VH-VL binders against o27280. Designs and how they scored, part 406

Target 1, 266 residues: o27280
Amino acid sequence: MDSMNVPEVLEIKRIVEESESVKTFIFSWDFRREVRPGQFVMVWDFRDEKPMSVSLIDPVRSEIGISIRRVGEFTDRVHGLSEGDLLGIRGPYGRGFELMGRDILLVGGGIGMAPLAALADEATARGMRVDALVAARTADELLFLDRLEAAGVNISTCTDDGSCGFKGFAHERLLTLEENHDMAAVCGPEPMMFQVMRILDERDVPAQLSLERYMKCAVGICGQCCLDDTGFRVCAEGPVFWSQELSRVREFGRYRRDPAGRRVPW

## First folded at step 17 (VH-VL)

Design B97 (framework fv_bamlanivimab)
Fold by ESMFold2-Fast, scan of step 17:
Structure B97 (fold): chain C 266 residues (1-266), chain A 119 residues (1-119), chain B 107 residues (1-107)
Amino acid sequence: as target 1 above (266 residues)
Amino acid sequence: QVQLVQSGAEVKKPGSSVKVSCKASGGTFRSYGISWVRQAPGQGLEWMGRIIPRFGRANYAQKFQGRVTITADKSTSTAYMELSSLRSEDTAVYYCARDTQYEGHFDPWGQGTAVTVSS
Amino acid sequence: DIQMTQSPSSLSASVGDRVTITCRASQSISSYLSWYQQKPGKAPKLLIYAASSLQSGVPSRFSGSGSGTDFTLTITSLQPEDFATYYCQQSDDTPRTFGQGTKVEIK
């Protein structure tokens, strides 16, 4: 029997405050249910259930971490919880990242750095050289820098306002970085990911990109999870995709859909 | 690398207050906690409390609740520890230390501030 | 509060000796345990974190082991600069708590 589809009520063991708007919630986890970087879980506060990426995977301590940005009613309630409080956790779900080669570039924007932090831990444990480009609007919104540094990751930063590192956008910074990577993993706002993907394609670097907006579709909640032009269903194959799978998708990086299914530019 | 530099030695009267500063340089001050640890002459290490400067959240050891206040000024990258109602038993070296959130170990440490309470 | 108890409180050793210091937590702290070295008049120095992870720049003769409630710090081939007081510290819960210290003295 597969216990992944039954919610387990877990105690919040530890809360790490990553930024004004982001917290990581750490839980004891039974690793008979394997978890891989890039996968997500459904978090239940006994009122609503939302998908959240796993940002820490620690089999030695039997712990997982889930990083949550405060953006609405559900996340506001969860941010109000304390160590010792309970949450329901179901999963993991979705396709995780695959690692290949000797060196990897991570490109993360905002909360997109969360699944990449878990990937950085795995890549360094495998002896890979890891370069991370961490992007945010301001220095205060850069995430996981201390954790990446502790893991031995080579870090580059960029902020829109120039308050830390390169002044500008992730793709502008990427143009000044070393081109010699066996693969890349990218997670962040779709316009950023689209620009980064184009540069990596020109460099012939295979990339995996995580489309967090499709995580709830990956658990089969709706049958409408389909990208324009390709006709394939993101909910069946996501949230992580190879860049070659996204190269023919006109929707990627150009527009999103509102709750009514109408196209809205980024 | 992050360095912590503390204010100089203080001599105080019983019943007064002391405020020790801890200035961080060479790193991201707000991404970690700052803990305060004291050591009385010939004694061991005693944790007093911590602050996460970004959020202004302080936690205190029960023994010091009501007497200790830990604050931070993000604009100057400086944390402060104020201890009130001083007694002779508060004579100690007071340290600040970077408190890593994931592991909770202390590194680096400030050089220490000697506080002597005498009448 | 989690109580940390070290043994012995002091020990006498010679250069070249193997020294073992133990630390016991009043409840399970997983591997959230650090070891520090302190010399007279100086701030403590981190040696080991996460029970067994050697801090960068610390000599390999220092090692840590244990999980749950029982932990050990081992110094192989003790050197003159290793005569100091050693403290364990738990970070599983707030308040953070230290052991009472173990003084390693020259024989």
Scores: ipSAE 0.547, ipTM 0.771, lowest interface PAE 2.4, mean pLDDT 87

Design B99 (framework fv_bamlanivimab)
Fold by ESMFold2-Fast, scan of step 17:
Structure B99 (fold): chain C 266 residues (1-266), chain A 119 residues (1-119), chain B 107 residues (1-107)
Amino acid sequence: as target 1 above (266 residues)
Amino acid sequence: QVQLVQSGAEVKKPGSSVKVSCKASGGTFRSYGISWVRQAPGQGLEWMGRIIPRFGRANYAQKFQGRVTITADKSTSTAYMELSSLRSEDTAVYYCARDAQYEGHFDPWGQGTAVTVSS
Amino acid sequence: DIQMTQSPSSLSASVGDRVTITCRASQSISSYLSWYQQKPGKAPKLLIYAASSLQSGVPSRFSGSGSGTDFTLTITSLQPEDFATYYCQQSDDTPRTFGQGTKVEIK
């Protein structure tokens, strides 16, 4: 109802180490500011501000979790923080996932499993049957398996090196899985998402894909980042898009843009 | 699947230090914390501190700050608890336990290490 | 520090009895509460976490309830192996703190 869209300084209540490079930071949250899986917040360390996906949403405990991969100076500093330290948080922002049907497939690659973990919690709480395909380069980089198992999710894994589950890429594993889902949600590297999307499209499974790059805009709202190659806005603003919308974006799965607008290969 | 095995019993003089080890084995994921909990004869459980071995971060209960140091050796999957300036009231069984990061419950536990401080 | 108080400190019961043990936190801990069983000379064993979640392998006669500051552990139809000391523990904040324990003895 009457919620302020203003940054708050919040205490880090818990830190969960998910992998060598990923930590989840848990904060108390006032759920008068609604948060849905697939949305992001702006995290401020009192020097810089960056967008981060919400990976845990617990209105019963009044908590949110934000999973952060160590990729640069900002995230390196945040990873150096301890329980009891303070961070500024504002949001949430962006379009979240929509749950439909009874049987849902989640396909997550690396840190992309973070927003999908929050979605899995909501789907299972609604009594939906959830299958998750969790992909990473190695077993040590598979994320949220304990949370998914505790939630009753049916888990399939794949690793590039074969150290856990299927040896290969997410789309290769998906080809070996049964096709019986009402919808899918996908998040991970764009090349992975592109290949997964094509398979789901051929199976007539409606899919929602979260484009992490649209969360990285400096404004904290991804309006300008949603322009396509012609300069027009994408029909549904991110970070979550329907597969039909993304199939018409020529750069999806092929390249990204740097801050200067130049094409950079994945 | 994870098992914790602690070092053997110790008898120490007042004013000395003791270092107890806790070796973890089993499981494919190394993203758990190790807490140290002690229990004096006939008394309840008292939390001393914890470490997340992968990162090497330790937190301590204020009562033990300055006397306790918790460390981890990732190469041997072993956590250590060192308690200095020992007194007779430090006589206790010292347990290590896996700290479930999201919920903060302890499971599994090590078998315990009896530390006796006597003159 | 969050203080945890158990009641009673001890109780006597017979096989087949329903046993209840309560735990109170000095401030709200939401559902960040665990229950442990300890037998003489042994390490504690986790029974319940998140106030009401039964640990794998623990008999269904054990159940937990409560939220905020007041929590209960219930043992339905007490068995001979259940005579032990029980502890509650909060994990909402650091330091982690335990109740003083409740000893369940043979009547």
Scores: ipSAE 0.537, ipTM 0.767, lowest interface PAE 2.1, mean pLDDT 86

Design C1 (framework fv_marstacimab)
Fold by OpenDDE, second read of step 17:
Structure C1 (fold): chain C 266 residues (1-266), chain A 118 residues (1-118), chain B 112 residues (1-112)
Amino acid sequence: as target 1 above (266 residues)
Amino acid sequence: EVQLLESGGGLVQPGGSLRLSCAASGFTFRDYSMSWVRQAPGKGLEWVSAISGRGGSTYYADSVKGRFTISRDNSKNTLYLQMNSLRAEDTAVYYCARKSNYGSFDYWGQGTMVTVSS
Amino acid sequence: QSVLTQPPSVSGAPGQRVTISCTGSSSNIGWGYSVHWYQQLPGTAPKLLIYYNTNRPSGVPDRFSGSKSGTSASLAITGLQAEDEADYYCQSYDYSLSGSKVFGGGTKLTVL
């Protein structure tokens, strides 16, 4: 067994409350172990283990951040933790985002902004122009706005209820934007990503999209995160995919597998 | 007012080369993907090639891949199509077209005729 | 041989309603890509008539309408006029052709 696959017990250095339902847990990190935006780690609370995207990569402070949305029993327990408490972290795993060109568009929905926030930091550090379309149901669910602004990101917001920015969905807002970019990175609800991808394809904008699936092993052996018809494993070949790859995935934007392996619609 | 003006068409022998240009005005050129679309005499429209706004991505129809090269100079608001190894079946009116935010071609030039004949 | 299939010709009398079909597949229209329509008058460049399935650009009369369902799209022209005699093309995107923009074969509309 690779030592990389053994969870390291790490102390929560600090906790940032991003929203009512989202917290970022920050850990000391040895950057001899490289981590890239778009990659994920397996978080172990000594009872259960879940994949989580890395939302902060700070080589200067030797820290990483993991943003977690409160959605179930596991995340309920984790959200009950305090600074100084312990979690098991193994990884990072998966294929992260690639940066190309000079101008990049980020389109994120809800907790999907987590990996995109990390990508934004890297892109801005490289001197790229970064535009971000941040979507959420309501204004109070918009994530990382202050952080993105501080990084020099040009932000456009949209909310389902119109409480902040454009009233509507991300793909609708995207249609109103005239500027095209060298590349786009997308992460959020899969139906959103599906719509956004089609628009970007039609605009001749290369796009990378980060998928979310139930993952158990994170190392491509269990098959839990295997995508229909392609054999793509989200944990190994993903979670970041190019639009051309996802176009071959029958289930993308249509359905997913639940923990029992059953097809469930989005 | 958006304007697209093609030039560079003419008569060329099979195996020859030709370079088309499209001068754009009336809009922020770099923000829009551009395409070449051709129409053989008495035939339908055929997409040939596309290039992203900033020129980072290019796309080609299988019929021209390896022979044609699309490029752009955003400082000159000009789109180009370098056509090599021309064939008789490449004979057509070549249109430059702007791609809208919706993926449609919302503006077209008047076209330039390319004739490949021995 | 076009990726999108259109009838070669349609005809109608002035004032009538005509429809032009555009049949695609699961890799273009059926995948959810938008359909656009163009009008080409004799000896002229194509003009955008309908964009993003159902929308009319400014200057296009409301007697032109577009629809999309499943793997097909349709252009409807009501109150047919003599000036509508032209070639009509549908256009979409196909991921199976290396990101190609695809056109229908075109439909010649004759006003009787």
Scores: ipSAE 0.865, ipTM 0.929, lowest interface PAE 0.6, mean pLDDT 95
Fold by ESMFold2-Fast, scan of step 17:
Structure C1 (fold): chain C 266 residues (1-266), chain A 118 residues (1-118), chain B 112 residues (1-112)
Amino acid sequence: as target 1 above (266 residues)
Amino acid sequence: EVQLLESGGGLVQPGGSLRLSCAASGFTFRDYSMSWVRQAPGKGLEWVSAISGRGGSTYYADSVKGRFTISRDNSKNTLYLQMNSLRAEDTAVYYCARKSNYGSFDYWGQGTMVTVSS
Amino acid sequence: QSVLTQPPSVSGAPGQRVTISCTGSSSNIGWGYSVHWYQQLPGTAPKLLIYYNTNRPSGVPDRFSGSKSGTSASLAITGLQAEDEADYYCQSYDYSLSGSKVFGGGTKLTVL
């Protein structure tokens, strides 16, 4: 589909300030191009192009939202834009989340809550029970709590510094959650995701993980989309992977986690 | 008080079938993953099969895959193991076990003996 | 052979300390999966003794402790008592085996 690879120049319809460092940019969208939670688009500011997860999917209003954290030159420039300004958007790309069963757990860290917020909307619209564990370093980095509450999601929070909810890491809070789930969806920093994945593996909960760092090469691949030596490519096979698919990568025994959750070589 | 009570074991000939049941009480059954773990006479523990709390996901040891089917009825608080194409090496005590949120088997039934012999 | 290796037997006298090892690999304990320990008294079902590496269920005396480092885990029993005579099993998860909860081969503890 060539038309999917041509950037469409879209007007920023609305900007929502989610936090000091995160904004959601809302665009009118033609839903003849389907978009699913977990998919991403390439955002082009006419100088650089970066992949961004879709955080809002609203067919009733014919809108999508893209949440962007301020982390460098590109995102700083985009944060400087106003309603009415233009951005190039192409996509969607990648494999979205699959919904399974009746009960779902969402585990999000920082900006990783963005694709999970869109998934929460879809899951609740289907009548599923949704539990969300929202994790951040500090209270001001917790995202989308109002949207999750409005959707009817049961929310647990944790912060590294204890400024909101449980004091500690997402995986430590997860161990105190006793309810079983038919599936989980996880998005956030990789050390958090792989700690959470191991717990869910041991609980017999199939997990889907979104690997945002590998979205950098969706079109015009530079090789950074490869996951380990097995060659998983985010644009071809991700960014969403089932835990068992990531286990195939781990079969080569190249990495383990230290006690802090850091990935280290053998 | 958490209780797990297995039934359905017995003597069966090779190639035969049995269905094991585990009646659970004393906890919210649907909130826990359940497993079957077996132990051959004089041997160690071997995990056989697991099912998620709502029944959406099932898991099997390679030794039983394609022959055994795990299922649950949350309205009756009952776990099942349908065992087909039974072999002599399936002879074992079969335990029903509850999976904790830490991934441990925190409660076990007393077991039911399955003997596959002619 | 079993994926998790335990000594087949250990022995001690009352009051002594014994340690039971559980040796895994990079695909299980070494990958960060937790280790749990079970006690099986003769003729009974297994009972959870230690969960999530180091934690004791209510009613388990503090003479029992667990540890985990690298690709291995250990169960330590101090102040050994006659009632401790049993089979002990470690258990973890292995990602290289489809959906697999793996048990060690078991260790028979004899109190002399």
Scores: ipSAE 0.725, ipTM 0.888, lowest interface PAE 1.4, mean pLDDT 87

Design C10 (framework fv_marstacimab)
Fold by ESMFold2-Fast, scan of step 17:
Structure C10 (fold): chain C 266 residues (1-266), chain A 118 residues (1-118), chain B 112 residues (1-112)
Amino acid sequence: as target 1 above (266 residues)
Amino acid sequence: EVQLLESGGGLVQPGGSLRLSCAASGFTFRDYAMSWVRQAPGKGLEWVSAISGRGGSTYYADSVKGRFTISRDNSKNTLYLQMNSLRAEDTAVYYCARKSNYGSFDYWGQGTMVTVSS
Amino acid sequence: QSVLTQPPSVSGAPGQRVTISCTGSSSNIGWGYNVHWYQQLPGTAPKLLIYYNTNRPSGVPDRFSGSKSGTSASLAITGLQAEDEADYYCQSYDYSLSGSKVFGGGTKLTVL
């Protein structure tokens, strides 16, 4: 536990530009520290530390990848880095996805496709049939399509503006998909995940959902990481939860919390 | 046209067993989750069990957990319900039902009668 | 007792309107789960009448309509006909312990 609390300074081996706003930073990794899809690491730029989901796990090449969307001062600084520059990495943290059955549906919205890309690699390596619904606001924000296609994943897309695939939201596209799956994994904006969860619940498809709420406390000591009054802490108990666990959380899909911890409607 | 046809019902003594079958046609069977729903004589509908399209996930009402087993054979387009340790309160017409993309039961079979009596 | 409450019976004359209520709680309709309605004619299997709160399958006349608000849903039948005499069931999903698919207790509609 303690060994994972010391940041290791790693060289950026390769940078992949996923979109105008998303980059994947690839590092050599010592797999004596096991990493599972759905886990996250703390990324330190020698000024601030932020949690980031692991999007690539490659023990053959001894590499991990971390996909980062540009959303503020920290991520703007990290996006300004080049191959050969250094970042501190601490972790991994959190519980990962569990796989069961013969087929899986992945539903990813925006950067939420990052942890699902790592899961897709594991699922296809196990011989599972993988269907992915990749959702974004516009076509240029759809992520990991080439990687998923290369892995043999069956891809459906939807965009809010109709610029690629189905015009509409992920849950609207899901209603037009006539297949049932043994399980699903979902990651993206919370309102999207809530709508998708309810559809999957009604279809009796067990789903795991990845929540990234208040991921500023990677060691689970911050009360602001709690979900509602259930006591689940995203960084310690999550970030991955089964739908039946989340069904008891009244905040999920209805409310978020502002920086002061106050309940605010979506 | 979608068709579901149940069979295997009959009279059985308390503690006995029956296996119900549902033959499906007119759609790609493996793409749909299936359920069993029962109705006791003169009473309302009660959901009993559900199974995912490939059979990797199964669900049961508390009243039948540990006694009933749902399964499917996608190569034969057939749904099954193995009923063990039957009780008088299991007496009902058992319907095979297909689960739609919207979560509703969009097609139902005609039902098969199970009577548990001494 | 069912977790979704329906009146046991309703009645109306030909040409009139009747409404059947379906009252749930925070763990089902109030959570946001959808409501579906089934018609069961005497001696027959149930038939899907309304799905996803408000939608009609092909072949269901527009005299039948569904609505949902808060923890409750309603089925409205206008222009009552003798052929509408049947049992009507609402159905939703409940996330509470063990309650996956839940049906209302059913409402017997009598056309006077």
Scores: ipSAE 0.685, ipTM 0.866, lowest interface PAE 1.5, mean pLDDT 88
Fold by OpenDDE, second read of step 17:
Structure C10 (fold): chain C 266 residues (1-266), chain A 118 residues (1-118), chain B 112 residues (1-112)
Amino acid sequence: as target 1 above (266 residues)
Amino acid sequence: EVQLLESGGGLVQPGGSLRLSCAASGFTFRDYAMSWVRQAPGKGLEWVSAISGRGGSTYYADSVKGRFTISRDNSKNTLYLQMNSLRAEDTAVYYCARKSNYGSFDYWGQGTMVTVSS
Amino acid sequence: QSVLTQPPSVSGAPGQRVTISCTGSSSNIGWGYNVHWYQQLPGTAPKLLIYYNTNRPSGVPDRFSGSKSGTSASLAITGLQAEDEADYYCQSYDYSLSGSKVFGGGTKLTVL
């Protein structure tokens, strides 16, 4: 058994309230253990364990951040924690984003902005031009705007209700953007990603998309995050996939499997 | 006004090479993906190759892979198609086309004729 | 043969309605990729006629309309005019062909 697969009990160093429903938990991190944007960790609250994307990678401060949206019992418990409390962290796991070219487009929806925020930091640090389309249902749910702006990211916002930026969905806003990029990174609700992917394909923009599936082992063994027809394991071959890879995935944008393995539509 | 002007077409022997150019004007060239589309005499349209706005990604039809190379010089607002190992079936009018944000080809050049014959 | 299938020819009298079908598959139109239409007058370069399934560029009369359903798309021309005599091509994207842009075989429209 790899030591990486044993949860390390870490103290919550700091908590950042990103929105009403999203908190970023910051931990001290030994960067001898490499972590890349797009990778995830398994968070253990000593009762249950859930995969969470890394949203902050700070080698200078020797810190990582994990952004968690309050959506159920597990996340309710975690959101009740305070600085100084303990969580188990194991990982990182999965394939992260690759950076290519000089210009990158980030398209994120809701909590999907978490891994993209980390990617934005890396891209800007490399001197890349970063454009970000940040989407949410309402203005209050837009994530990481100040952080992205501070990093030098050019931000375009989109909200379902028009409370901030473009009124409509991310793919609709994307159609109005004239600039093309060397590469795109996409993360958010799968229906959004599906629409965005098709547009990017048609525009000849290479795209990477981060999928979210029920993951149990995180090490490609249990098969619960296996994608239909391809055998791709989101925890091992993903969660970041190229557009060409996802084109082979029948369920992408159409359905997912719940913890019981049943097909559930998006 | 958007304008695309192809050049470089002509008669070439099988196995020969030819380089096509497309001069673009009237828009921010680097912001748009570009494609070559050809049409054999009396035949339909066939997509040949595409290149992303900044030139970082290229795409080819199977019929031309390994023989054709698409490139662009954004400083000169020019698209290129290097055609090597030309075959008789490559005979066609070659169009330069701009890719719109919607994935369509919203502007086309007048085309340049390439004839491959012994 | 073309990935997208069109009828080789269609005809109609002035004032009539004609439709041109574009039949694809699950790897292009059926995947959800958009369909575009082009008009090519004799001896000229193609011109964008319909983009993103149903939209008309500026200058295209509203008697031209596009639709998409399932694995197929259709171009409808109402109030057919003599000037509409041309070749029409549908175009989409196919992920199974290494990200190829695919055209239909083209349809010759004759105005009787």
Scores: ipSAE 0.749, ipTM 0.886, lowest interface PAE 0.8, mean pLDDT 95

